# Designs tried in a protein design chat: VHH binders against NADH-ubiquinone oxidoreductase 40 kDa subunit, mitochondrial (nuo40). Part 4

Target 1, 349 residues: NADH-ubiquinone oxidoreductase 40 kDa subunit, mitochondrial (nuo40), of Neurospora crassa (p25284)
Amino acid sequence: ISDVTITRTGKPIIRNQGGRSSLGGHTATVFGATGQLGRYIVNRLARQGCTVVIPFRDEYNKRHLKVTGDLGKVVMIEFDLRNTQSIEESVRHSDVVYNLIGRDYPTKNFSFEDVHIEGAERIAEAVAKYDVDRFIHVSSYNADPNSECEFFATKARGEQVVRSIFPETTIVRPAPMFGFEDRLLHKLASVKNILTSNGMQEKYNPVHVIDVGQALEQMLWDDNTASETFELYGPKTYTTAEISEMVDREIYKRRRHVNVPKKILKPIAGVLNKALWWPIMSADEIEREFHDQVIDPEAKTFKDLGIEPADIANFTYHYLQSYRSNAYYDLPPATEKERREDREYIHML

## First folded at step 24 (VHH; from u6 with D31S S33D)

Design w3
Fold by ESMFold2, fold request of step 26:
Structure w3 (fold): chain B 349 residues (1-349), chain A 122 residues (1-122)
Amino acid sequence: as target 1 above (349 residues)
Amino acid sequence: EVQLVESGGGLVQPGGSLRLSCAASGFTFSSYDMAWYRQAPGKGRELVAGIYSRGDTSYADSVKGRFTISRDNAKNTLYLQMNSLRPEDTAVYYCARGYEDYETGHSYFDYWGQGTLVTVSS
């Protein structure tokens, strides 16, 4: 017994008893697929029978997106966020496009505006040009065009631009995500000194990356998500201090915390960001420490998708067990950043 | 599939000039950052000069004002003009393809040429 849903462009989606669906015959493009969140959405779509188009730049990381035993096909296409033709080739045959591209750190080559506004604009224009059925744009919690944080401001401006080009866009604002190779649990566990400006007092509802991936998959076939804004966050509010304490307990080590006033650290971060060839920290990252998550009461949530979000406290063993011995510091790199740095180092020898 | 072939190396006297070329194929050249690295005998590789896909340049302090990096996107070729050469510039020079990770902002150099030897006699 099957239920049939017809997409905006007329392609059928067949759902099995119990709400599961077959996505066979559908093509999805995932920008940012090599990143933290992208691995989960690619895996889910491929296992449901989608052809998944992956625009990529990193030849060495693309093999991490190959899904063993998947029903679908993974198609990898070289792209450049500044190359309109490469973006158009990535989307021209797709039924759904996901834009997951974003950054926490501006560089001389790519500012927040270049990525969050102009990059998103080019993707949205390609989506509109080829009349793609669904466009799902991942923004951020605290997206606010008037924010003191350039990250939050450009995410909000990106939402506005994308909606002006493709009004049916689904906007997704995830809270800080935890999971494999995250920038939360592993960031706290991987350093000897935790350098902050706000005493780790900022509050947010960390969200499991797998739950966000589940939500993104549902947005392909759930017609009620078109034109909507979703804020996706976990069930409990934590401070960074509370999470750091959980990390210390799990890894049997206490991380040293060094707190430097914003008026000192922020200018230093700005100078280092401008002067150094490699990224280390940014003034905007320091400013973001002073902004608690603000939940928009008008936005849809996991409840509207029928998803029960996981609590970070239940996953510390799963994600941090590799840090529980000095012997693990001698093992092969466990993160994408470490693997990339090792590749760079090896080539230089 | 990605291929980088350096040329233009050789033996020069101190104060002389050389122009290195790197012919690129197998990728969309204009979409990537490019760089020259060098490796002196018994030393590690060091960055000499970089050029972003958008054209901005960066130089190691040791070569600033003497070396000029450039690219010709129509010919898929990277150049390094080396002027006022010193014995310390003696090294194998490598052409490298780079990209910037959109999420982290970190630059990586994932493909390298075979290198071309530059010898500056003291």
Scores: ipSAE 0.264, ipTM 0.656, lowest interface PAE 3.9, mean pLDDT 81
Fold by ESMFold2, fold request of step 26:
Structure w3 (fold): chain B 349 residues (1-349), chain A 122 residues (1-122)
Amino acid sequence: as target 1 above (349 residues)
Amino acid sequence: EVQLVESGGGLVQPGGSLRLSCAASGFTFSSYDMAWYRQAPGKGRELVAGIYSRGDTSYADSVKGRFTISRDNAKNTLYLQMNSLRPEDTAVYYCARGYEDYETGHSYFDYWGQGTLVTVSS
């Protein structure tokens, strides 16, 4: 027998009990669905019977999602973050919207402000226009409108803007995430030498991407999460140095980490980001190395959702075995990163 | 489905001019970057010219001042005006669609046309 649920806005939804159809009758839009986190939430929602609307930018990532999701429950629609009509079309029939879009460095086409503030604003305005039941906006740890780091500052101002437009917004601030093709374990394992400025002393509580996905799924149906702010982080504080040491032990290799004073490296990163074919780093990334995660004691956490977050130390083998020498692991086929780099342009010459 | 159809190729004398067109369909043309690539027999594919969704252009050094890329968003068409053609411009010319990933800021090409042959010879 199907279960009838009344949403926050009074809309009746019929849910199928149990199994992979427990979210049947819901329609969810996931902006940023092709990213690291987005793939997990799309898969979770589709397997639970949710109809998932995926606003997409590119056919490569679109094809990847088709392979990994329940194709009968996935609806893809083209969008442009600057095209209000495309955003409105993406949300107009949905009862929940997730905004996972964010970026690590600015480009000529899209600054941090363009993505984290103006893009989020357009999405929130569309959510409000169609009176969507739930809006879940993924921000970042250390969100602070006065931060020296433009990333953290624009994430914080984005929170303010979306909350001003749609007060019921659920704000989610994940710590640095680890998982498949992450920017933490993979970054430390993939290069022989990297440039750092803070001796890898920065501290944070790495969070498993799967646990964040579980939290985001719960926020679809848990009405107590409306208008709340969640900080989602793992159980233990690590320095990047500690994580790097775990990586080196797991892959049976020693990576070199060349530390350069911020006063030298940050200006060089800024110039190189503008001048080279290959953007290696941004000035903001260098500055972020000097900011430990600061936990907001007033924010809700995994505990408030009944989720026990996983420790990164228990997952190093699972995610890193492909970096071991030939004596310890057979060579895999060409990676998605390698195929992506074959098609990449930094600027059109 | 995304389709890119090049046209306007042919045989041209050195010093001549030719205008290539690329008819685009299956996507919102104005939202994407576009480019022309070329591939001479036995050579790799090289970027000739690009035009961003916002209208900025870029050119390979070998064609700068001779080739002009443009787009007509109302007609969903990309153009390459090729002036002062040289025998070394002989190649198959491809239209390509590009985009910037909002998360990473990296840009890449995800669709290519079938190409149109340009031959510059006496």
Scores: ipSAE 0.316, ipTM 0.674, lowest interface PAE 3.6, mean pLDDT 82
Fold by ESMFold2, fold request of step 26:
Structure w3 (fold): chain B 349 residues (1-349), chain A 122 residues (1-122)
Amino acid sequence: as target 1 above (349 residues)
Amino acid sequence: EVQLVESGGGLVQPGGSLRLSCAASGFTFSSYDMAWYRQAPGKGRELVAGIYSRGDTSYADSVKGRFTISRDNAKNTLYLQMNSLRPEDTAVYYCARGYEDYETGHSYFDYWGQGTLVTVSS
């Protein structure tokens, strides 16, 4: 009745496979489970033997969440972010609630405020009503209630609202995430012309989505994380230009950079976002290009969790190999020595 | 199980009117966006009109001012009032359930009815 067949979210990265049955018997609710980050935390919790409650909206995405492990199970519950009853039914029996819901674009149907503030408020109210043991709310880097960017401002105001309702909330502020089907490496690799407004000069510490998932899993059982704010970022600062150069090198393609003044591109993006059923880009996304990541030195980090974050530079082959030119396959037959050398270099990656 | 059943199609003369209905069951109707699509003979499906869960509407340019989409959440029913019908409105009309992905903001239509035929001819 509650058991659905869900496909894997992507191929696994080969890393150590740790887990304990001590998480068995716990029930966790994951709002935003079908997103980039959500797939990783659902998989981790299920493999550890948790019952994972997934509030969902659609039948198509249900098929992509593969049930994994013998110990845990995935339970799907229909919900609507504006329907308090559906949210309450999603959390009423859970030990831990994760709120990963957020959006990069406003739409006619849902603004940033509708999702990041009012939606988060309803979830926090349900968590408080049923006295759920742990609440983990995923915000964003650069959360600032006074930001020029509505995304950062509403994320920050959401943090304030959630904490006013449930003071024990763990706040997580991930840096821009990279991984399978991300909005960073794949966004840069998928286009012939890179369209920007700030010359790709913005700086940040890209974070591996798998490391963020590991941190979220730990926050379920690590009581020291309650009430804390974590900023989760990678070990090295990059500009988007530096990342774009790594992408070009990995895919054997030179892409052209088209930089359009903010005064021109931002109004166009705003009109286009309102006129279409699907967003291509938003005015706020253009404004965000002009903000470097600001790290709060008082926030907890991966170090406080005992996690060593991965460097994006070591993962470009892994995530981008499918974008390589088919011209690589048109190479003449190599000598056995050359084939041996190619195989050796592949293994060294 | 999600079910969408269209009704109200038929033969009508140019300039006439029809009212289509779509009875919905198996889901929380008020939580979803709904739309009407149509498919003319030999053509692909096209969006005719959409209505958000909160009630806001949108229309294709070809039907704006002539067609009105509405919903009755108490009866789990979607409607399309079609006025000033033209021969080019001849098509099979489909009711579709939609939702918006919270992360991407994309609208998707995951369930469709079997359709109801509307023929406009003199």
Scores: ipSAE 0.254, ipTM 0.655, lowest interface PAE 4.2, mean pLDDT 81
Fold by OpenDDE, fold request of step 26:
Structure w3 (fold): chain B 349 residues (1-349), chain A 122 residues (1-122)
Amino acid sequence: as target 1 above (349 residues)
Amino acid sequence: EVQLVESGGGLVQPGGSLRLSCAASGFTFSSYDMAWYRQAPGKGRELVAGIYSRGDTSYADSVKGRFTISRDNAKNTLYLQMNSLRPEDTAVYYCARGYEDYETGHSYFDYWGQGTLVTVSS
């Protein structure tokens, strides 16, 4: 007996009752599915019995998104963020669309504008064109169209654009995320030398990528999140210095910290970004170091979703233990606490 | 299937010119960065020239001013015009497709042709 549920837009969704979860039947497109956040939401959606459409480029054919979920289906579609048709094909059959695409630094091929504004615009247009029921757009903490940081400015402009096209868009502003493929813990742990301009004094509330994923999943099932803006941040404020210290302790290495004044490093970074095919540093990233996280008290939060965000301090072993093994063969075995934390992490997956 | 097929290699005297072509198929050529690499006997593969999807070009210092990389998106073809060839330019030349991740900005070359031999000798 298939229950037909009518979506907000009047489209019938056939829910097959024979599946392990009565919540199945949605088709979700996840732009940025291969990114640090995408992998988690894809897995969650698939486990819930959703069909997950993954727009990808050729490189991702090699990345086996191991969907551990037996209930859902993963469909991969080749796309180009600059190609409207490919975007439309990715969205055409979906009733929910996630845009998780974001860039931390510009390249010769892709500026912040290209990705955060134009790319988002095309996705939103496709969503509107095909009357997708839900559109969830992931932005960033400190999104501000007037920000001196191009990242924050373009993220904010992207928000504006997508809302103008699709007013029901849910905007999600996560704090800096930590997880297996983050640019926080791993960025720090993977280098011997850390180059900064602000002495690692920037403050923010790191958020667990899994918690963000959970939030995104819940938004699918909660229509009240339409047209809402969420700021998703962790329970505690940290400086980069504090996090760096945590990393050092966890990996049993002391990284060298070099601080170069902004006036010197930013121009250098600007030149490097234009000259190199691979990222070393960007002028904007340097600028970003001088921006503490600003929380909007009027924004929705994890609390509104009934989610208790986890503290980064509880996950350092889990995410950084691999850095121990490569460097030191004679490291002590994991403590009981570490093992417990690891088990808890596994349970959350 | 992505395919890159180089052509135009051969024997040329020092000071001569050659034009290499790379026929691309199996992907949207215009959306990808492309590059020419070369590998001389006993040496590693080195970047010779690159061209972005937007048309910007880059060259190794050793070939700057002598080589020109270009593309014809309508023909799905990459070109390398080689002028003022030198014996040290002798190598197998490879066409390569570039990839750039939207989020991370990481770039690498993921597909290669079989190569075409260029021999510069008197």
Scores: ipSAE 0.141, ipTM 0.559, lowest interface PAE 2.4, mean pLDDT 86

Design w3
Fold by OpenDDE, look of step 24:
Structure w3 (fold): chain B 349 residues (1-349), chain A 122 residues (1-122)
Amino acid sequence: as target 1 above (349 residues)
Amino acid sequence: EVQLVESGGGLVQPGGSLRLSCAASGFTFSSYDMAWYRQAPGKGRELVAGIYSRGDTSYADSVKGRFTISRDNAKNTLYLQMNSLRPEDTAVYYCARGYEDYETGHSYFDYWGQGTLVTVSS
């Protein structure tokens, strides 16, 4: 069954129930499509029959993109975040644009400002220039232009910039996300030694990347989300310590925890971040350890989208089982609960 | 198609100098990090020097003060000035293109030249 819908800007779109046809559907550009969150939204959009434009910098990035299911059309376009023309080419034929680009630490090539503000600005300008119907910009929890954390500050400033250029922008502020290839569970599970400054006492509401992806998809089909700001967080507050303990239990290992005073570790991290080609830690990451998640009770949430966010505790087996030693085969088979969780996860994809 | 072509290798006496060049094509050279690697006989490939798209440089400890990496974006060319060469510098030198992921910040080298042989011998 096909239905004709009109976009926010009055463009007619043929929507097919079941999402198996790309004809007449949305054309969506997803910046950051190869990232943790991007792969989920790309999959969802493709399954809905959308044409998905994937900007990429290099062929290497394509290798990490996994698209499953009955797919719409996927178009790969080479781009550079610093190149306005390449950005414009990526969005020129799209009626919806997602900006999922955001990193947790600066590099020698890209500062937070370069990515969160200038990059976002260029994308927003392209969106405006080509009169794209919807722009969905992914920011961060604790976005605050006056934050002492450069990450939070630049994310907030990015929000301001994109809204100034394209007022109809939907802003999404996810809590720390968990899933495959996250920087939460996997960051903890992949190391033998955990180095911190705040004793892992920071509090936040981890959110499932799949839930965030679902939210982003729904936003496309709901014009009422235009110009709105969403805080997407999980149902329960955790400390990093609690999550770390959960990880230890799941992987059957006890990691060593080393806490170094902020006054010492932050400068060291700053030097390392500037000196090395690969990320280890950043001064800003250390600073962020001292900031609990702040929830705005007035912000829209999953509830407004009719989504019930999943608890991280229910997914530790699924995401961390690969970290179990080869001795895993000597362990009892997966419990019925664990198998059920895996089935549920597959169903959610 | 991305291409990297090294040149400038040869035989040189200890204490001598060489300048390697890498001609790049098929991509926006100025937007990418570049690096020189080398592989000595019987040894693994090792990073010698890197240069970021913005111009910052990095060197292996073994070549610091002796080697200089530079780039000419107008000519799409990467250079390695090698001074005070030592026998242990004998290797095939490779030009490599660097990739930095926008989301994660991870850096990789995804394209390599065929290499140029540098032999330091008396």
Scores: ipSAE 0.078, ipTM 0.499, lowest interface PAE 3.0, mean pLDDT 86
Fold by OpenDDE, fold request of step 26:
Structure w3 (fold): chain B 349 residues (1-349), chain A 122 residues (1-122)
Amino acid sequence: as target 1 above (349 residues)
Amino acid sequence: EVQLVESGGGLVQPGGSLRLSCAASGFTFSSYDMAWYRQAPGKGRELVAGIYSRGDTSYADSVKGRFTISRDNAKNTLYLQMNSLRPEDTAVYYCARGYEDYETGHSYFDYWGQGTLVTVSS
């Protein structure tokens, strides 16, 4: 007995009874698939038997997309966020679209507006044009069109634009994410000298990237998430300083940080951001250090999805063990707790 | 398949001019940053000039004012106009495709041509 589910647009999804493979049938486009979050959702969708369309621009990141799922199909399509046609080609055959594209700092090529607003707008227009069933747009914590932080302001404006075009858009606002290749744990672990302006006192609820990925996957299967806004945050509030201390403990090193007043560092960062090809810091990043996470009480959360988010404290070993000096001979062996945590992590993947 | 094919190299006298071309295929040329690199004998490969998809240009200090990078998107071709050539400009010149990651903002070069030899000698 095949359970036939009809999508919002009237397309039948045939679910074959007989295993995890029965959940397949969707064609999903994932903008931003090559990013930190994208790789997780792609893997999850593929494992569920979905066809995953991956718009890409860089060939190198394409190689790193290890699709562990043998059940689904991955289709790679070249695209340009500024090219409407390429975007349309990416969504033309999809019944679900994810927009995970975002950036932390502007460059000569792309401003925040270019990516968070104009890019998102084009994607939403394509979604509407081809009558895609579901559109899931990933924004950010503290999204506020009136924010002094350009990142938060543009993310919010992006939300507004996409919902104006496609009202059934699911908005997802994740807290700062931790995981592989994050800009949280790894930044703190790798940098010898960290310049800060707020003494690392900014507060937020770091969220595990895997949990966010799980949430995004569940949203595909739950039509009730249409038109809803989710704030996805971890179970505990931390300051960057607290996390930094955790990192130092884990890697058995003390990373130095220098606090420079905002009035001085922000302008310097602004100049550097414009002058350098490589991102070191941006004025906006400095500004963001002065913004604690604000949770919208009306937004849905992990709880609404039946997900229990993981605490960052339980994953420091797993993500940071490589930063420990090879002088393993002088370091105490991994504790049983650390090993257990590592095993649990593997099981979650 | 992405292909970059350089042409226009040759022997030129000091003070002379040369125009290099790079024919691109297998990708949407207009969407990518492009660059010229060169490698002199016994030296490492160095950036000569870059051009963003948006059209902004950058130059190494050693060639600034003498070299001009440009692109014709309709022809999928990258150019390097080299004026006032010097013996120090002698090198194999490579065309490279660059991209900026939407998320990280990092610029990478992922494809290279086979190169074209430029020899500046009296």
Scores: ipSAE 0.086, ipTM 0.523, lowest interface PAE 2.7, mean pLDDT 85

